# VH-VL binders against Putative 6-carboxy-5,6,7,8-tetrahydropterin synthase (queD): the designs that were tried, part 5

Target 1, 157 residues: Putative 6-carboxy-5,6,7,8-tetrahydropterin synthase (queD), of Pyrococcus abyssi (q9uxz4)
Amino acid sequence: MKRVVSIKRRIYWTKEFDSSHFLELEYESKCRRLHGHTYRVEVEIEGEPNEHGMIFDFNHLSELIKTLDHKVIVSEKWVRYEEGYVLIEKNDKLLKLPRSEVVVIDKPNVTAEYIAEWISERILENAGENVREIRVRVWEDPRSYAEITLTLKPQGS

## First folded at step 10 (VH-VL; framework fv_roledumab)

Design H35F (from f7 with heavy chain Y101F)
Fold by ESMFold2-Fast, scan of step 10:
Structure H35F (fold): chain C 157 residues (1-157), chain A 120 residues (1-120), chain B 107 residues (1-107)
Amino acid sequence: as target 1 above (157 residues)
Amino acid sequence: QVQLVESGGGVVQPGRSLRLSCTASGFTFSSYRMHWVRQAPAKGLEWVATISYDGSNKQYADSVKGRFTFSRDNSQDTLYLQLNSLRPEDTAVYYCAKVYFSGEWYFDYWGQGTMVTVSS
Amino acid sequence: AIRMTQSPSSFSASTGDRVTITCRASQGISSYVAWYQQKSGKAPKFLIYKASTLQSGVPSRFSGSGSGTDFTLTINSLQSEDFATYYCQQYYSYPLTFGQGTRVEIT
């Protein structure tokens, strides 16, 4: 045999979660109101199998998305912390919620774009040297999604 | 792999200043709240300060407030802790520490630490 | 500030022992407690968060429990690598505070 074979391996994972948010916008929009979505997250990871034969452990993805489920997702820029509570103050809103019911993301707004970016960054932290690409899509409804792709360079190249 | 590397420690006399640095790699530094924690010789851990992902929000322990200044340069993946008006009781190993995200202030990664000794 | 008190401050144990370390908060802090292991001359290592959730990669012989004011770290069947100082930390409110530490020494 004289064939040359190149293999590209990719895994796919998806999960829905139900959560609330609101957007900081300079114009009037119903999206500025506190409202909910059934989000869908799609994750694709390209890489080589590790010593256990896995590119990435799906359990880590499940645990990460559980932190977002049934929460109010807010920007770190809008919050102050009080004992056991998160005080959310932005525009015409003032909300005080138990800390366990809020997810604070290190982004300036809570768009599908920033949620996808936040998810991708937390996945990156758990990625081994065998991972070459992480792609995250966040759907707010069945018709639209935001997508982030992280491309990882091999060390020493 | 997540790494945090502190530097800038040393031996100084009371009333002097030092600038500590912490260089981060292996994660998206600009998307994480960061902290400094110190430990005096043969003593326990003491939280010193925190800085939000964009540097707009900072908090300090009462023992250092007004003397220490925390800052970050997200373009260089670096934290800075300016130590002014140092006192003997500031003698400690200073650790830079990362949290998983802003709402949860437990430290999943720590640097190796840098020693600050304040003596006459 | 919320005071975190650990007991005992130190003790001796043998390989194979079941070890328990307690941590008491001066006020209710729900489950906002983390535990760390620190070996001589090294930085602390993260073990547990939210009182009972074990960090990935930490041996299953470690477990945490408790809520409110009383928390426990348990090491089932102590191994030679477990001789260290252990710290609890509350992250319920700022300023963040640690217990004074519990040193576990081999007998």
Scores: ipSAE 0.695, ipTM 0.873, lowest interface PAE 1.6, mean pLDDT 90

Design H35H (from f7 with heavy chain Y101H)
Fold by ESMFold2-Fast, scan of step 10:
Structure H35H (fold): chain C 157 residues (1-157), chain A 120 residues (1-120), chain B 107 residues (1-107)
Amino acid sequence: as target 1 above (157 residues)
Amino acid sequence: QVQLVESGGGVVQPGRSLRLSCTASGFTFSSYRMHWVRQAPAKGLEWVATISYDGSNKQYADSVKGRFTFSRDNSQDTLYLQLNSLRPEDTAVYYCAKVYHSGEWYFDYWGQGTMVTVSS
Amino acid sequence: AIRMTQSPSSFSASTGDRVTITCRASQGISSYVAWYQQKSGKAPKFLIYKASTLQSGVPSRFSGSGSGTDFTLTINSLQSEDFATYYCQQYYSYPLTFGQGTRVEIT
């Protein structure tokens, strides 16, 4: 095709999940209270097909989002661990929850920004040399989202 | 894609010190809790220490507490394990290992290991 | 510390055999058990987490089961690449602890 200068390939995946969180803020806000959201994650991945004709396996995205679903998402900074339990201490809260009901993220806070970043990082570790860009959006409600874009370089470039 | 490479092992006499390093690539190193696990010759695996993603929280096995110091340099994607007051029982291959996230303490990726031999 | 005891410590098997390795915790640990395979001179390879969830890319002949104190790793129809040492690990509580290992040897 003499008229085609270049071809870019991108895949798109989306899924909702229901989870609870609270924010550490230096000011008064209802967002400091334990509350829930029906989150939506949108993932776009740009790259070339691998030996199996895939840019990325959607099954990995489904498994990752199941990790967050029906959980209380908390910052690693707020927690101590006991046998079978996570102890969460921050703001005016002291919570002791079964470990199976909590997701601890390695971020300083549980904002849509940090959730999107956490998701993008787990996607990255499953990305092959054929992947060029990973974009993740996390919606807390129908009107607002945070977005993270990772631009990848091939090995040895 | 994910790779962990240990270095710094060697042969030392009891009471001496050694500094192990582990260089990470293929993932966002600064966003993961990391561990060290060792294995004595012809023996099983023994957990040694853990460090949080930002280095603010560390835990050590009782057998090494007070002698080993775990640290990380997120700008260099590198872990360090300072081994002080080494004993013959510390002879082992030392692996650095990654967890999926802080709440799940099983190891999805391991380095190739570096050998520490403590003998008189 | 939670002690993890594997049985047997070693055994001989042939390709095509169905092999079972048992791991017992000294106290209840729910389903917080992982299994690893280690071949001679190599780092451990992750197989299973949460007692029964198989890692992507691990052959379906591997399976795990159990909860509480008793856990089992099963290899259905042993292949030549499966001769290795297998370790269970509890991640219910710190300090993290491993079983002593089970060595699966060819005859």
Scores: ipSAE 0.669, ipTM 0.871, lowest interface PAE 1.7, mean pLDDT 89

Design H35L (from f7 with heavy chain Y101L)
Fold by ESMFold2-Fast, scan of step 10:
Structure H35L (fold): chain C 157 residues (1-157), chain A 120 residues (1-120), chain B 107 residues (1-107)
Amino acid sequence: as target 1 above (157 residues)
Amino acid sequence: QVQLVESGGGVVQPGRSLRLSCTASGFTFSSYRMHWVRQAPAKGLEWVATISYDGSNKQYADSVKGRFTFSRDNSQDTLYLQLNSLRPEDTAVYYCAKVYLSGEWYFDYWGQGTMVTVSS
Amino acid sequence: AIRMTQSPSSFSASTGDRVTITCRASQGISSYVAWYQQKSGKAPKFLIYKASTLQSGVPSRFSGSGSGTDFTLTINSLQSEDFATYYCQQYYSYPLTFGQGTRVEIT
């Protein structure tokens, strides 16, 4: 017994999606205008293989990101619903879009930080007890990203 | 693992009040719109009310408007439904239910339900 | 309110049968329909959303179809655990409404 091997296992997944947003800011900024990004999301999940040899099923990540792709992403605080449509009212904007073209996030604003947090929370719902850490990065452009890390403890609530 | 656990049901006389609670675990409760759905004995499902993730927006079915009040405490991961002026037709199992996304009002998780019986 | 009407209230079936349940909306609701399974004494279980998208973990023998006003839930080869009551739900507009349910009973 000269050494003990400790194994850390991590999986990595990435995907791009194209969507538009605008920000609610107390000061004037062009970021308050409706505009688009090619976002990139990176997911790292650390854990142990379950009975089937999987840490996490990548299909769940693919389906989640499809929800965001080719949509206008808006805060739940800015919207009202009308049959088949979403009405978006904020900062002197009034937009009426088909429901299928909008994704509403339960966050106060549509920043890379809140998008990363929203994604991490949906991933958490599908995580088993074998998962120890979930890390999500959201890039708005090739130079910058926001990152959220969730650390999970066994038998924690 | 996502879990919703309802409590507070019971047997009451018409005109009385009950407060139902639903405790959530296994997901970030403060980031989800929640609903109450009820089911009368041997009947189908009936939507009752909804509350936004931050509690700022609420909607009620016409049958309960003015009598029921929905609220949430995100610090305790708990929903509340205050039932006032109860009528025999309010007799039902009450479920709390989570939506998949705020803009998509189908219910991916349901609690076990709590029975409210209104009788003399 | 949008009324959801399920055509058979109940019917008897045997294991291995192909079962079809229909649901009709009183107005056009695009594909904003979900389906649930409820066993006696239990909470409803989510099966399908957007009329035809199967929830992860739901057996592939279940499928949904339809758009507009007419929707169908199909179980291709009925298993013993499938004897239950099935509900459709529209989520096109508030108030949310469910069909009255269809009981699938063993013969």
Scores: ipSAE 0.692, ipTM 0.874, lowest interface PAE 1.6, mean pLDDT 89

Design H35W (from f7 with heavy chain Y101W)
Fold by ESMFold2-Fast, scan of step 10:
Parts: C-alpha cells; structure tokens; sequence
Structure H35W (fold): chain C 157 residues (1-157), chain A 120 residues (1-120), chain B 107 residues (1-107)
C-alpha cells in the first residue's frame, strides 16, 4: 500500500438489555425509586487483528450483557449476603431477592456512568495485547447515554 | 493480560509474623473484590479471607480470624496479608485470587502463590 | 460451614476415556458451584461456574451439571493435558469451601 501511511481498525457492537435499578441521591428524584430501563450498550474496540483475524471476540460481549439482563442492578455498598439471597437496604427500601436475580456491581451507585465503567472493566480483562482502545456507551433511554473510554498502553510498555 | 504476583513468603518459627503482598496488573484492581486462598503441602484448597473493592468490608476464615489482617492499597494495585502468631498448621502456599465480580465468589484468576513455612 | 465432598478421591484413566467426578454439598446450594483444574506445582485454573456454565476458552469436552446438593464434572474424551487434580467450590455462602480434590492419573 504505497499511498497508505497507516491503518486504524475499529469494531462496533451493540445490544439492549432490560433491568431495574435505583439511585442513591442527596435530593428528591424519581430515580431514587426502584424502576426499569431498556438499556442499550454500544461497544467500540480499536486495535489490530490477532492470529484469528479478530480484534475482539463479540461472544464475550454477548455473554457479559446476558449477565445484566432481567436483573436488579445494585451497588455493593447497599448489600449484605444471606444464604442464596441478597439483602438490599438503602433509602426507604428493604429488599430480599434471590442471588440469581441480582447483579452487584463494585461501584458506589448504579448510574449509567458506573454501569458503563463496570462493563468497560470486564471487557478489559478479556482484551489482548492487540487492543488499543475500548469505548463503552450506556443509554438509559433513546435520548441520553454515558460514555467511558479506556486507552491502553502499547505492547511492550 | 491479567496477572497476580505474590511475594513475602518464607520460613519462620512459630509465633512469628510475615507480611505477604500481591501485585495486580491487567485489570482495574480498584473495582474488584479480592481473596486469599491457601493450600498446605499435599492437601486441598482452603479459603482464608476476602476484602471488598474499596477495603471497607473484610471477612476471614475462623481458623485465622484475629491473627491475620487483610488490606489493600488501590493506588499501588497491591494487596497485603499480615500473618501474626503463626502456627505450624499455617504452613501452605498462599494464593491471591480475583473474583469475577462482587456478587459471584468464584475465582477467575489466581497468582502463582508464595510459600509460607512455619517450623521450629 | 457447607461441606463439599468429592468422589472419587483419585482414579486412573487413559487418553480418550470419559471421566466423571462428583461433588456433594452438605446442604442445598442451588447452582452456586465452580470447578477448577490444578496441575502439579501450579495455581488452580478456572473451568466452570454456576454448575454448568463453561468459561470462555475452556475446551468443550468439559461439562458440568447438577443443582441442589449433587454436582458432576465430566470430561468426554480425556486428553494428555487433562491429567490434574480437580476441585469443586461452593459460593452459595461464606465461608467459601472447596471439595478435597479428585486426582486424575494416567493409567
């Protein structure tokens, strides 16, 4: 390729999932109530193809998002564990739900920002040395999203 | 590449102390609950302790409670396990291990381990 | 604490064999069981979670099944790299507990 100085490669993946959450907020808001969203996750990964010609295996993304689907997403700070159950106490709520119906994230709150960050971190651990950037957007509705971008060090540094 | 590297093991006499460390790389260390698991020579795995992502919640196996202290430094991506009042039965390879995430307490990555020998 | 009992404790097998390892919990633990493989001198390697879900990258010859108190790990066609000790672990409640291990040895 005599005219081409460089090539930048990026893949894109998207999927919806339906889940419930509530926010811990200092002020009055409907978001403090237990409610649901049809979330949309968009993932962009930049890098070089590996031995199999892939930048990243989309199957890992599908399995990760299945974990969030049809769950109540809560902060680790609000929960304690009992045999087979998650006990959630925050704001005016006291919930006891089977563990299979709850996703506990290692974040102080369950905002689109923290959900995007949590997803990006799980993607990172499956990223090879060929990956240069991971970008995750989480939409709570058709009008708004939060975005996290992880920029990764070059191979050998 | 997710990697956990333990250090600080050695040979000590009963009643002495050791401080084990585990350095993490390849994942966002500050966002994961971590564990220590040990294995005595020619024996099976025994869970020792856990620490939440922010260090605010800790749990210990009854056999080590009151003697071992788990801590973490998220700025250095490092775990510490302080072993006090060591007994011969504490002789084991000590592994640090990462959980998949806080709600799921199975270990997707393990370090190579560091050997603690308590002998007279 | 929930006791996890594996059987057998050890057995001899040949490449190509179908091997089954069982794990029994002292009380109901739903499907909160993980399986690990450990080779001599090495750290354990994660294989299966939630009793039957295979970790990405683990060969399809491995499978898990069971719920409640009785669980099994099956290797459909044993390969040379599969000679190892296998452990089950419950993560239903703290303290976390492992089975005593099953050694799969070459005949």
Amino acid sequence: as target 1 above (157 residues)
Amino acid sequence: QVQLVESGGGVVQPGRSLRLSCTASGFTFSSYRMHWVRQAPAKGLEWVATISYDGSNKQYADSVKGRFTFSRDNSQDTLYLQLNSLRPEDTAVYYCAKVYWSGEWYFDYWGQGTMVTVSS
Amino acid sequence: AIRMTQSPSSFSASTGDRVTITCRASQGISSYVAWYQQKSGKAPKFLIYKASTLQSGVPSRFSGSGSGTDFTLTINSLQSEDFATYYCQQYYSYPLTFGQGTRVEIT
Scores: ipSAE 0.588, ipTM 0.841, lowest interface PAE 1.9, mean pLDDT 89

Design H36A (from f7 with heavy chain S102A)
Fold by ESMFold2-Fast, scan of step 10:
Structure H36A (fold): chain C 157 residues (1-157), chain A 120 residues (1-120), chain B 107 residues (1-107)
Amino acid sequence: as target 1 above (157 residues)
Amino acid sequence: QVQLVESGGGVVQPGRSLRLSCTASGFTFSSYRMHWVRQAPAKGLEWVATISYDGSNKQYADSVKGRFTFSRDNSQDTLYLQLNSLRPEDTAVYYCAKVYYAGEWYFDYWGQGTMVTVSS
Amino acid sequence: AIRMTQSPSSFSASTGDRVTITCRASQGISSYVAWYQQKSGKAPKFLIYKASTLQSGVPSRFSGSGSGTDFTLTINSLQSEDFATYYCQQYYSYPLTFGQGTRVEIT
């Protein structure tokens, strides 16, 4: 009588980052104003160990979130670039900021939902064939978060 | 794994047209700005064009502006580069290339390239 | 357009040598420069971004430095797989431009 065991492995990583944003909304809201949050990102990755015994390298997560930290996060649809600067024009704003102080995301708005999706997509690029699921939560405050789950299929499934 | 595969190259006479394709896999194609970069035989790299994630913004090198048209089909994870009014100096290997994200215009992944030869 | 000039255009080296390739921009580009390695018949391989940040998986013998207009790529203790052509690229402004390339040849 041999024991048959199925193992499911998951890693968890979390980090805060402080950044500013504003939302494009068709109604009046304080969220249309430039304001800041202490965001929290939670990442869960399920998979099998690779040749180094790792499901995913946490250093990639740290570098990715460092990209967002202490920046103004804006939609690619609102910007144009001018030699070392990002010009941001949306709502009643016109901002010219050094490129190093801005993160431009390829999303139509800068909601927690789109930030979580943007993060999940960058994580996916670094995921090997050993990864089966990526889950990203982005908290804008201690009370609320948005969540994205990517389920990866083996080749030919 | 991120992969980019170009196709559509060939040998054509000056003044003719070609349509290049690049098929993407291993990432969320619809969420990335993409580029074309070319390299003439025994010469260096030359940036050709870029297209935003949704196709609403495009930029071209002056040498190809008005002759080349960049487009994308996000439902098929495919880029297209329409090459019109080809000149001998357009002879090159054409690479499609991915950027890390919209604000960073260095190329973390490249395709294998497709050869375009314009000769009489 | 921002012109990127590499020097030297080519040089011969032996395994174990320290190799330095210089890239100069025609105007200030802060640290917005990337470096690529290209072997004959192959697509370019990404090495470095933001002048000095090494891509994961690239050997530590590669390093980049510089800011403003002058940038260098250094290969400490050159290995046989490092004989290739190297390109710098500015991504400070459009149009994106590359250096003309530096070919590192075996002695």
Scores: ipSAE 0.644, ipTM 0.862, lowest interface PAE 1.9, mean pLDDT 89

Design H36G (from f7 with heavy chain S102G)
Fold by ESMFold2-Fast, scan of step 10:
Structure H36G (fold): chain C 157 residues (1-157), chain A 120 residues (1-120), chain B 107 residues (1-107)
Amino acid sequence: as target 1 above (157 residues)
Amino acid sequence: QVQLVESGGGVVQPGRSLRLSCTASGFTFSSYRMHWVRQAPAKGLEWVATISYDGSNKQYADSVKGRFTFSRDNSQDTLYLQLNSLRPEDTAVYYCAKVYYGGEWYFDYWGQGTMVTVSS
Amino acid sequence: AIRMTQSPSSFSASTGDRVTITCRASQGISSYVAWYQQKSGKAPKFLIYKASTLQSGVPSRFSGSGSGTDFTLTINSLQSEDFATYYCQQYYSYPLTFGQGTRVEIT
């Protein structure tokens, strides 16, 4: 006796990273100051196994989060580059840091929402056609997170 | 898959203008800094210009500054390079190229290139 | 601008050979160097970044090494598809600069 059922497969990965940021806000807030967080990123990927039996290679996630860890995360709008250094000017701040200590994201601000979106886009670049959904959650503290979900349609539509 | 397709090259006289285009697909175009790199016949690669993800920050090689203008249309996933006051030494295949993320300026994907010939 | 000088400019090799290409920067650039392969009539293909990190999908016969000013690209056992021109590129500072290229020709 054999029974065939449909199967949905989802993998989960999580890692903490310690980084600093500041926000550009129209109103006064302590969040405009340079400050740090122990972020937690959670990734869920739904899909079918590829030829190697994998939905997604976790090594890509580990490498991606290493680029964020122990960095100052800044918006591309706030920076200019000088050999070996990133110069950051925003909110009356002027910082000059070695480029190895800065990650520049192509977003207008460095909110948990934009960090989650930036991470999801990097994951998408390494996703095969077997991937159906990518969900990224970024926690700034133990009580709050931002979430981005990318829903991918099958190729050929 | 990531694709970059250049067009707009051709043969022109010195002092004339051309507009090159590059259409992108297979990645979130609006999230990436992009570059133009050129290669003269039988020569090596030469970086030409860069544009930030939103078009607000641009840098040019000294050899083209004031003559070339880089722009982008994120709604159509397209790059433009306006070539003005062309000189014979601008003769080259022009590639658009995508950078890796996080402020890294190496090129993980290139277009096939479009040929610009400036001759008298 | 940071000048990148490759050696040799060209050479002939046979399948199975071990090939080493060198790249020298005019000033210290830490490990901010990438390597590309370009076949005749084609766009460059990305091989290596941070001097020694191999891009996923690039055969393990390719390796990179070096830091500071002196860098090398090695192909451990040359295959027929490896005959091409190889370029180093610094991404330490703008303007971005490439080496002049090393052409690997079949014997």
Scores: ipSAE 0.425, ipTM 0.801, lowest interface PAE 3.2, mean pLDDT 88

Design H36T (from f7 with heavy chain S102T)
Fold by ESMFold2-Fast, scan of step 10:
Formats: C-alpha cells, structure tokens, sequence
Structure H36T (fold): chain C 157 residues (1-157), chain A 120 residues (1-120), chain B 107 residues (1-107)
C-alpha cells in the first residue's frame, strides 16, 4: 500500500468470571472478609500475524479464565497442601477446600492489581515472537479496574 | 521462548556434595513455583523437590529430605539445589521444571538436565 | 504416595498404527493427570494435562481420556517421530508421582 507507512494490529478479548477472595491488609476493612466479585477481564494484544494468521489464540485466554471461574483465589503465602485439599490459614481464618475449588496465585495478596499481573504472566508464556505488547485489565466491579501492560522486546538481538 | 538451563552436575564419591543451578529465561521467573525432577539411568522420572515463587515454601521427596536444599535467587532468575550426603541411588539426570502455574503441578517446560553420578 | 502404573511397559508398532497406553492410579485422583513424551537423550515434552486437554502445538493425533483411577493416552495414527517413551503423572497430591513409562518401539 503506497499511502501506508506502517500498520499496527491489536486484538481485544473480554470475559467475566465469578470468584471469591479476601485481602491481607494492615488496617480494618470489609475487604479482609471472604467475599465475592463478578470480575471482568479485558485483554489487548498487539503484534503481527503468525504462520496461521493469528496474533494470539483466543482459546488460550478462554481456558486461562476458566481456571479462575467459580474458585476461591488465595495467595500461595497462606496455604498448605493436604492430599486433594488446600488448607488456607491466615490470621483468624481457617478453610479446607478441595483443590478443584481453589486457585493459588504466586502473589503476596489477591488484589485486582495482582490478579491482572498473574493473568498477564500466564498470557506471556503462550505469546509467540510475533507479539509486541500484552495489556490486561481486571475489573472488580463496574467502576474500578487494575491494568498491567507488558511491553516485549523486539525480535532478534 | 521459555528456556531452562541446568549446570553443576558431575562425578562424586558417596557422602560428598554438589550444587546444581538452573538459569531461567523467557518468562517472569519470580512468579512461578519451580521443581526439580530426576531420572536414574534407564529408569523413569522421580519428583525431587519444589519451591514457591518467593522461596518461602519448600517441599521435598522423602528420599532426599534433610539432605537436599532448594533455593532461588529471583534477582538472577536462578534456582539452586544443594545436594549433601550423596548416595549411589542419587545417580540421575536432574531436570529443573516449570509448572504451568502455582495451582497446577504439571510441567510445561523442562531444562536439558545435568548428570549427577555418585560412585564408590 | 499415589502409585501410578502404566501398561504395557513396552511394545512394538508400525507407522499408521493406533496406539493405546493406559495409566492406573492407586486411588482416585479426579482428572489430575498429565502426559509426557521423552525421546532418547532428551528432556520430557509436555503433551496433555487435566487427563484430556491437549497442549497447544501438540499434534491432534494425540488424545487423552479417563477420570478417577483409569487413564488412557491414544495416538490414532503413529508417525515416525512418535517412537518414544511416554509417562503419566498425577498432580492430585504431593509427593508428585509418575508412571514407570511405556516405550513405543518401531516394528
């Protein structure tokens, strides 16, 4: 195309999931209680088409978010594992849940910020050399979200 | 591309020590639980140990508990496995392995392995 | 510890054959089973997780099935690159355990 200097391509994907969490905070807050949210995840990926004409396979995003859906999301810092179960101990809380009902994230807390970061890191693993940027936004409710942007190194070097 | 590179293997006498290293690249190393898995010559795979993303939680197979120590340096993207009081039955190729993520303990990426031979 | 037993331990096959490998857990493990392929002198390669979910990039001729205690890996039309040793792994409970392996050799 003689008129076009460059083309940038970006794909967008979104999905809701329902999950529970609690926060470890130094101060009193209702957020320290076990409670639920209908979260919304928005993913934007910028890049070039790969050999299949895709920037990123949306099926990977769907499978990743299914992992979070209808779960109790907890920090790895709070858990012990017992055959088939996760034991969650933090302050005055003690929960023993089947492993299938818990998502343990490798973050110090279960904030929207850390959930967004966790999701972005899982997406990065499935990103090919053709991907240039991954942006993940996690909404805890209709009014607020946290956002993570990963800018990837150019091909080569 | 995710890559794990092990080093530090060698031939040692029983009772001696070795320190294995695994250098990671291509993913956010500080966000993943990591594992060591070994394979004796002409035998199957045996899980050895795991370490949480921040190094605060560690678990070991009963056969190595008290003798092996797992650690990590997130600033260098490196895992370490200190092998003490080595026995002939510890002879194996040692792989470091990445979990898909913390709550799922299957290994989506493996290193090439480093050979530890304990001979008398 | 949960014992994982594979059957058969080894067998010979020809290209184009349908190959079935079974894996039995000593107790119920829901669907927490992964499968790996290992070629001589190489690290294991991840194939399947959650008993039946194929890893991206793994050929569609591979499939997994099962739940509870009995699991199966199937290769529906064996190709030359498929001659390898295959391992199942449970990730239901620590310590993590693998099957003893099934070696698929060319006839």
Amino acid sequence: as target 1 above (157 residues)
Amino acid sequence: QVQLVESGGGVVQPGRSLRLSCTASGFTFSSYRMHWVRQAPAKGLEWVATISYDGSNKQYADSVKGRFTFSRDNSQDTLYLQLNSLRPEDTAVYYCAKVYYTGEWYFDYWGQGTMVTVSS
Amino acid sequence: AIRMTQSPSSFSASTGDRVTITCRASQGISSYVAWYQQKSGKAPKFLIYKASTLQSGVPSRFSGSGSGTDFTLTINSLQSEDFATYYCQQYYSYPLTFGQGTRVEIT
Scores: ipSAE 0.385, ipTM 0.786, lowest interface PAE 3.4, mean pLDDT 88

Design H37A (from f7 with heavy chain G103A)
Fold by ESMFold2-Fast, scan of step 10:
Structure H37A (fold): chain C 157 residues (1-157), chain A 120 residues (1-120), chain B 107 residues (1-107)
Amino acid sequence: as target 1 above (157 residues)
Amino acid sequence: QVQLVESGGGVVQPGRSLRLSCTASGFTFSSYRMHWVRQAPAKGLEWVATISYDGSNKQYADSVKGRFTFSRDNSQDTLYLQLNSLRPEDTAVYYCAKVYYSAEWYFDYWGQGTMVTVSS
Amino acid sequence: AIRMTQSPSSFSASTGDRVTITCRASQGISSYVAWYQQKSGKAPKFLIYKASTLQSGVPSRFSGSGSGTDFTLTINSLQSEDFATYYCQQYYSYPLTFGQGTRVEIT
């Protein structure tokens, strides 16, 4: 009689990055001001090992988060591109920054929710067919985070 | 497994119109700026147009401005390029292409292309 | 518009050769250059961005270098699958522009 054991595999990765943002809000709030956070990203990926014995290469996560570090994170809705620069105009602000100092996300706002979503989408692009779930948490401070979970169905289902 | 599939090309006479489509899969289509790039037979690559993730911002190459219109349907993961007042010099393979993110306009994924031939 | 000029226009080479392709911008573009490979009848394939960063999955025999106006793509030991046309692209400003292409042909 043969025994079959079900195995679930999950990997975990985390890193901090320091960046600035502001929020577009229809009401007055300190969050409308340009300010910084030491963000923490936590990534959990569930899946099966690939041909190299890996669910996902942590090096891709390190490179991705490095692109967010020491940047001003802004919404694509607020920007115009000038030669070598990004012009940011929103909430009584007018900023012109070197392109290398800005990361523009294709989201309506720069909340922890949208940052987590943006990160999860870039992870998804590098995920093989062996990946079943991607979970991303973005902490703005030690007490609060936003979480995105992507559940991937097997092909042909 | 990012995939882009173009369709809608064909052979038309000068002055006529075509509508090209590009269907995307394997990524969150609604969160990416997209582009069209063309290539005339035996020639190099030429950027044609771009559209923001939500369709609110569009830019066109001067050679096609006023004749081509770029649009997207995020609910269907589909891009459209309406080609009006076609000229023989518009003859090319048309590719849709994805960028890594809005501020980095290099094309990490391309479709297989669809051929547009404008001849009299 | 920023003009991108490649040299040479074509290159005859054998497997095992080291091949270098040059791309010159008509003005300073920092490191905002990408390189693509295109085989006959196929779509371009992304190789390099930010002048020198290899895309995941691209063989290490490919490398890029340069900044400002002068950029190079090097294939250290040419393989049979590398016979193709190579394009540089600036993404410093709109309109986006490509070099005219360099065709790498077997001898």
Scores: ipSAE 0.683, ipTM 0.872, lowest interface PAE 1.6, mean pLDDT 90

Design H37D (from f7 with heavy chain G103D)
Fold by ESMFold2-Fast, scan of step 10:
Parts: sequence; structure tokens; C-alpha cells
Structure H37D (fold): chain C 157 residues (1-157), chain A 120 residues (1-120), chain B 107 residues (1-107)
Amino acid sequence: as target 1 above (157 residues)
Amino acid sequence: QVQLVESGGGVVQPGRSLRLSCTASGFTFSSYRMHWVRQAPAKGLEWVATISYDGSNKQYADSVKGRFTFSRDNSQDTLYLQLNSLRPEDTAVYYCAKVYYSDEWYFDYWGQGTMVTVSS
Amino acid sequence: AIRMTQSPSSFSASTGDRVTITCRASQGISSYVAWYQQKSGKAPKFLIYKASTLQSGVPSRFSGSGSGTDFTLTINSLQSEDFATYYCQQYYSYPLTFGQGTRVEIT
């Protein structure tokens, strides 16, 4: 005789990365200036073990965050691509940086909310049918974070 | 599963127009820069155009600039490529393709392609 | 535009052979090179990005190397399913450009 048990399995992963950004705001703010942060990303993934007993491969998370590290993160709305360079124009700034030093995200602004959303969408690309939920938190400083949760339904009706 | 399905190809005479479409599924379509790539019969791949996630930024190969127009409808998860003033050298299979990230312009997924033939 | 030149354009190989395809960029492109496999009548299949990073699910017999202007795709022990045309692509700068392709044909 055994009790009826429903099991929920969740893994947790975290890593810091150092990057620069600026915000497009309707008002004047220091946040409109180019500045840096030591961001921390936290990822929680709920699901069932796959054939290898893993919910998700942490190597995919490590590689993803490496693409953000030591870069200037900008919105795709602010950029034009020239040979080998990204030209960034916003908030009275005109910057021309080597492509290797810039990460362009498909979001209207470079807030912790949009960075978290961008990361969650890239994690989703590597998620198998066994994954049920992806939660991403992006800390811009030790006191505050933005959080995105993606809830996944099984394929089929 | 990520899928891209092209349609709208056909046989047309020089100077005519066609509208190609590509329907996407299995990913957050509205978050990705998308591309069209073509391949002439028995030839290599040629990049044609790109469109940003929101449709606000577009770039075209010089060979098609002014004749082709790229657009997207994020509510329908669909891409469109309007081909105007078609020339025999535009004869090719046209693929829509997804990039891995908006700033990593390699194509992790391709559609099956749709054939455009321009002949008299 | 950055020109990508592949060599050879085509060659014959047998199962078990080590096959090397080279790709040369007309200017420095760091490691912004991807490789694709295309079988007859089908869409291209993504193999490698950042010159040497293998896509998940691609067999380990495939490897890429190089930086700057000279890049190489190697198939260490050719299998029957590897007979195809291979393309390099630079994604350093727009317009995006591909090599002309290398056809790997059975002897």
C-alpha cells in the first residue's frame, strides 16, 4: 500500500554577468546615460526527467549568458548595421561599436523586465517536451529584480 | 516544434509580380528577426532580405532593393515578401529562415521553400 | 560586401574518409561563420555557428575551426548520409553572404 503522490521537479541555476546599457525614458534620468551593472540571472525550470534523467542541460544556460557578458546591450529599435559595426542612435547618443562588443535584443527597451523576457525566450528554444515551466529573474542590483514566468502546455489537445 | 511553411510561388512572365508568404509556428514569432534566402536552380544560397521583430527595420540585398518588399503580421505569425518587376535571374526557390538571436544572423531553422520561376 | 570562397567546389569521397572543406572571407570576420548541409531537393540544415560550435543533435564527426579569414569544416569519418552540398555563411556584416558551396559526392 502506497500513498497517491504528485511529484513536481524543479531545477535552479544562477550566474552573474557584467554588461552596460542605457534606457529610453520619457523623462530625464541618470538611467538614460550609458552605465554598467553586475547583473545576476536566476533560472528555475520545472519538468520531468528526460531519457538521461535531466530536466534541462545547464550548459545551454551557461552559453546563453556568455553572449551577454562584457557587452553593451541595446534595443534593436536603436540600431543600424554597418560593415562590422553596430551604429546606435538614441537619447542624444551616437555610438559606433564593433559588432563583437554589442548584444542587440528584440525588445523596445533594455530594462531588467525585457532582459528577463529575452533570456526566457532563448531558454524556451532549448526546452524539450518534458519542460512545464520556465522562470527567469534578472537582478540589476542586489536589492531588485524583474521576473518572467513561461507556462508550457503539452502538445496536442 | 519550430516550423516555417512558405507558399505563393509559381510561374510568371518577366515584369510581373508575386506575393510569397511564410507561416511560422513553435516559437515566439513576434520576438525574432526573420529573413528570406533564395537559391537559383543548381546554384548556391543568396541572402535576400531581413525584417526586425516589429517590422520597423528592413534591409535588402542590392539585387532586389526597390523591387521586393518585406513585411510581417505578428498577429497571424506570418511573413510576406512582395516580388515586383520580376526578372529571369530572380528564378529560385525562396526560403524563409529564422535567426537564433536578432544579433546572431545564422539560420537555425529554414522552411521547405517555394519555387518562383520567371520565364517567357 | 564580404566575399566567401569555398574550396574545393566539388570532390568525390568514400565512406570512412576524412573530408575537409575550406572557406575564405575577403576580410577579417572574427568567428562569425556558420556552416550548413543541404541534401538534394531539401532545405539547408544548420550544423555549426561561431566557426566551431556544433549545433545540438549534429554528430560529433563534424567539427569546425578557424578565425579571421580562414575557416574549415571537417567530417572525421564520412557516413553515407553525409553526401551533400555544404555552405559556409558569414554573419559579421550585412549583406549576409554564403560561399558558393562544396558538393561531396560518392565515388
Scores: ipSAE 0.305, ipTM 0.766, lowest interface PAE 4.0, mean pLDDT 88

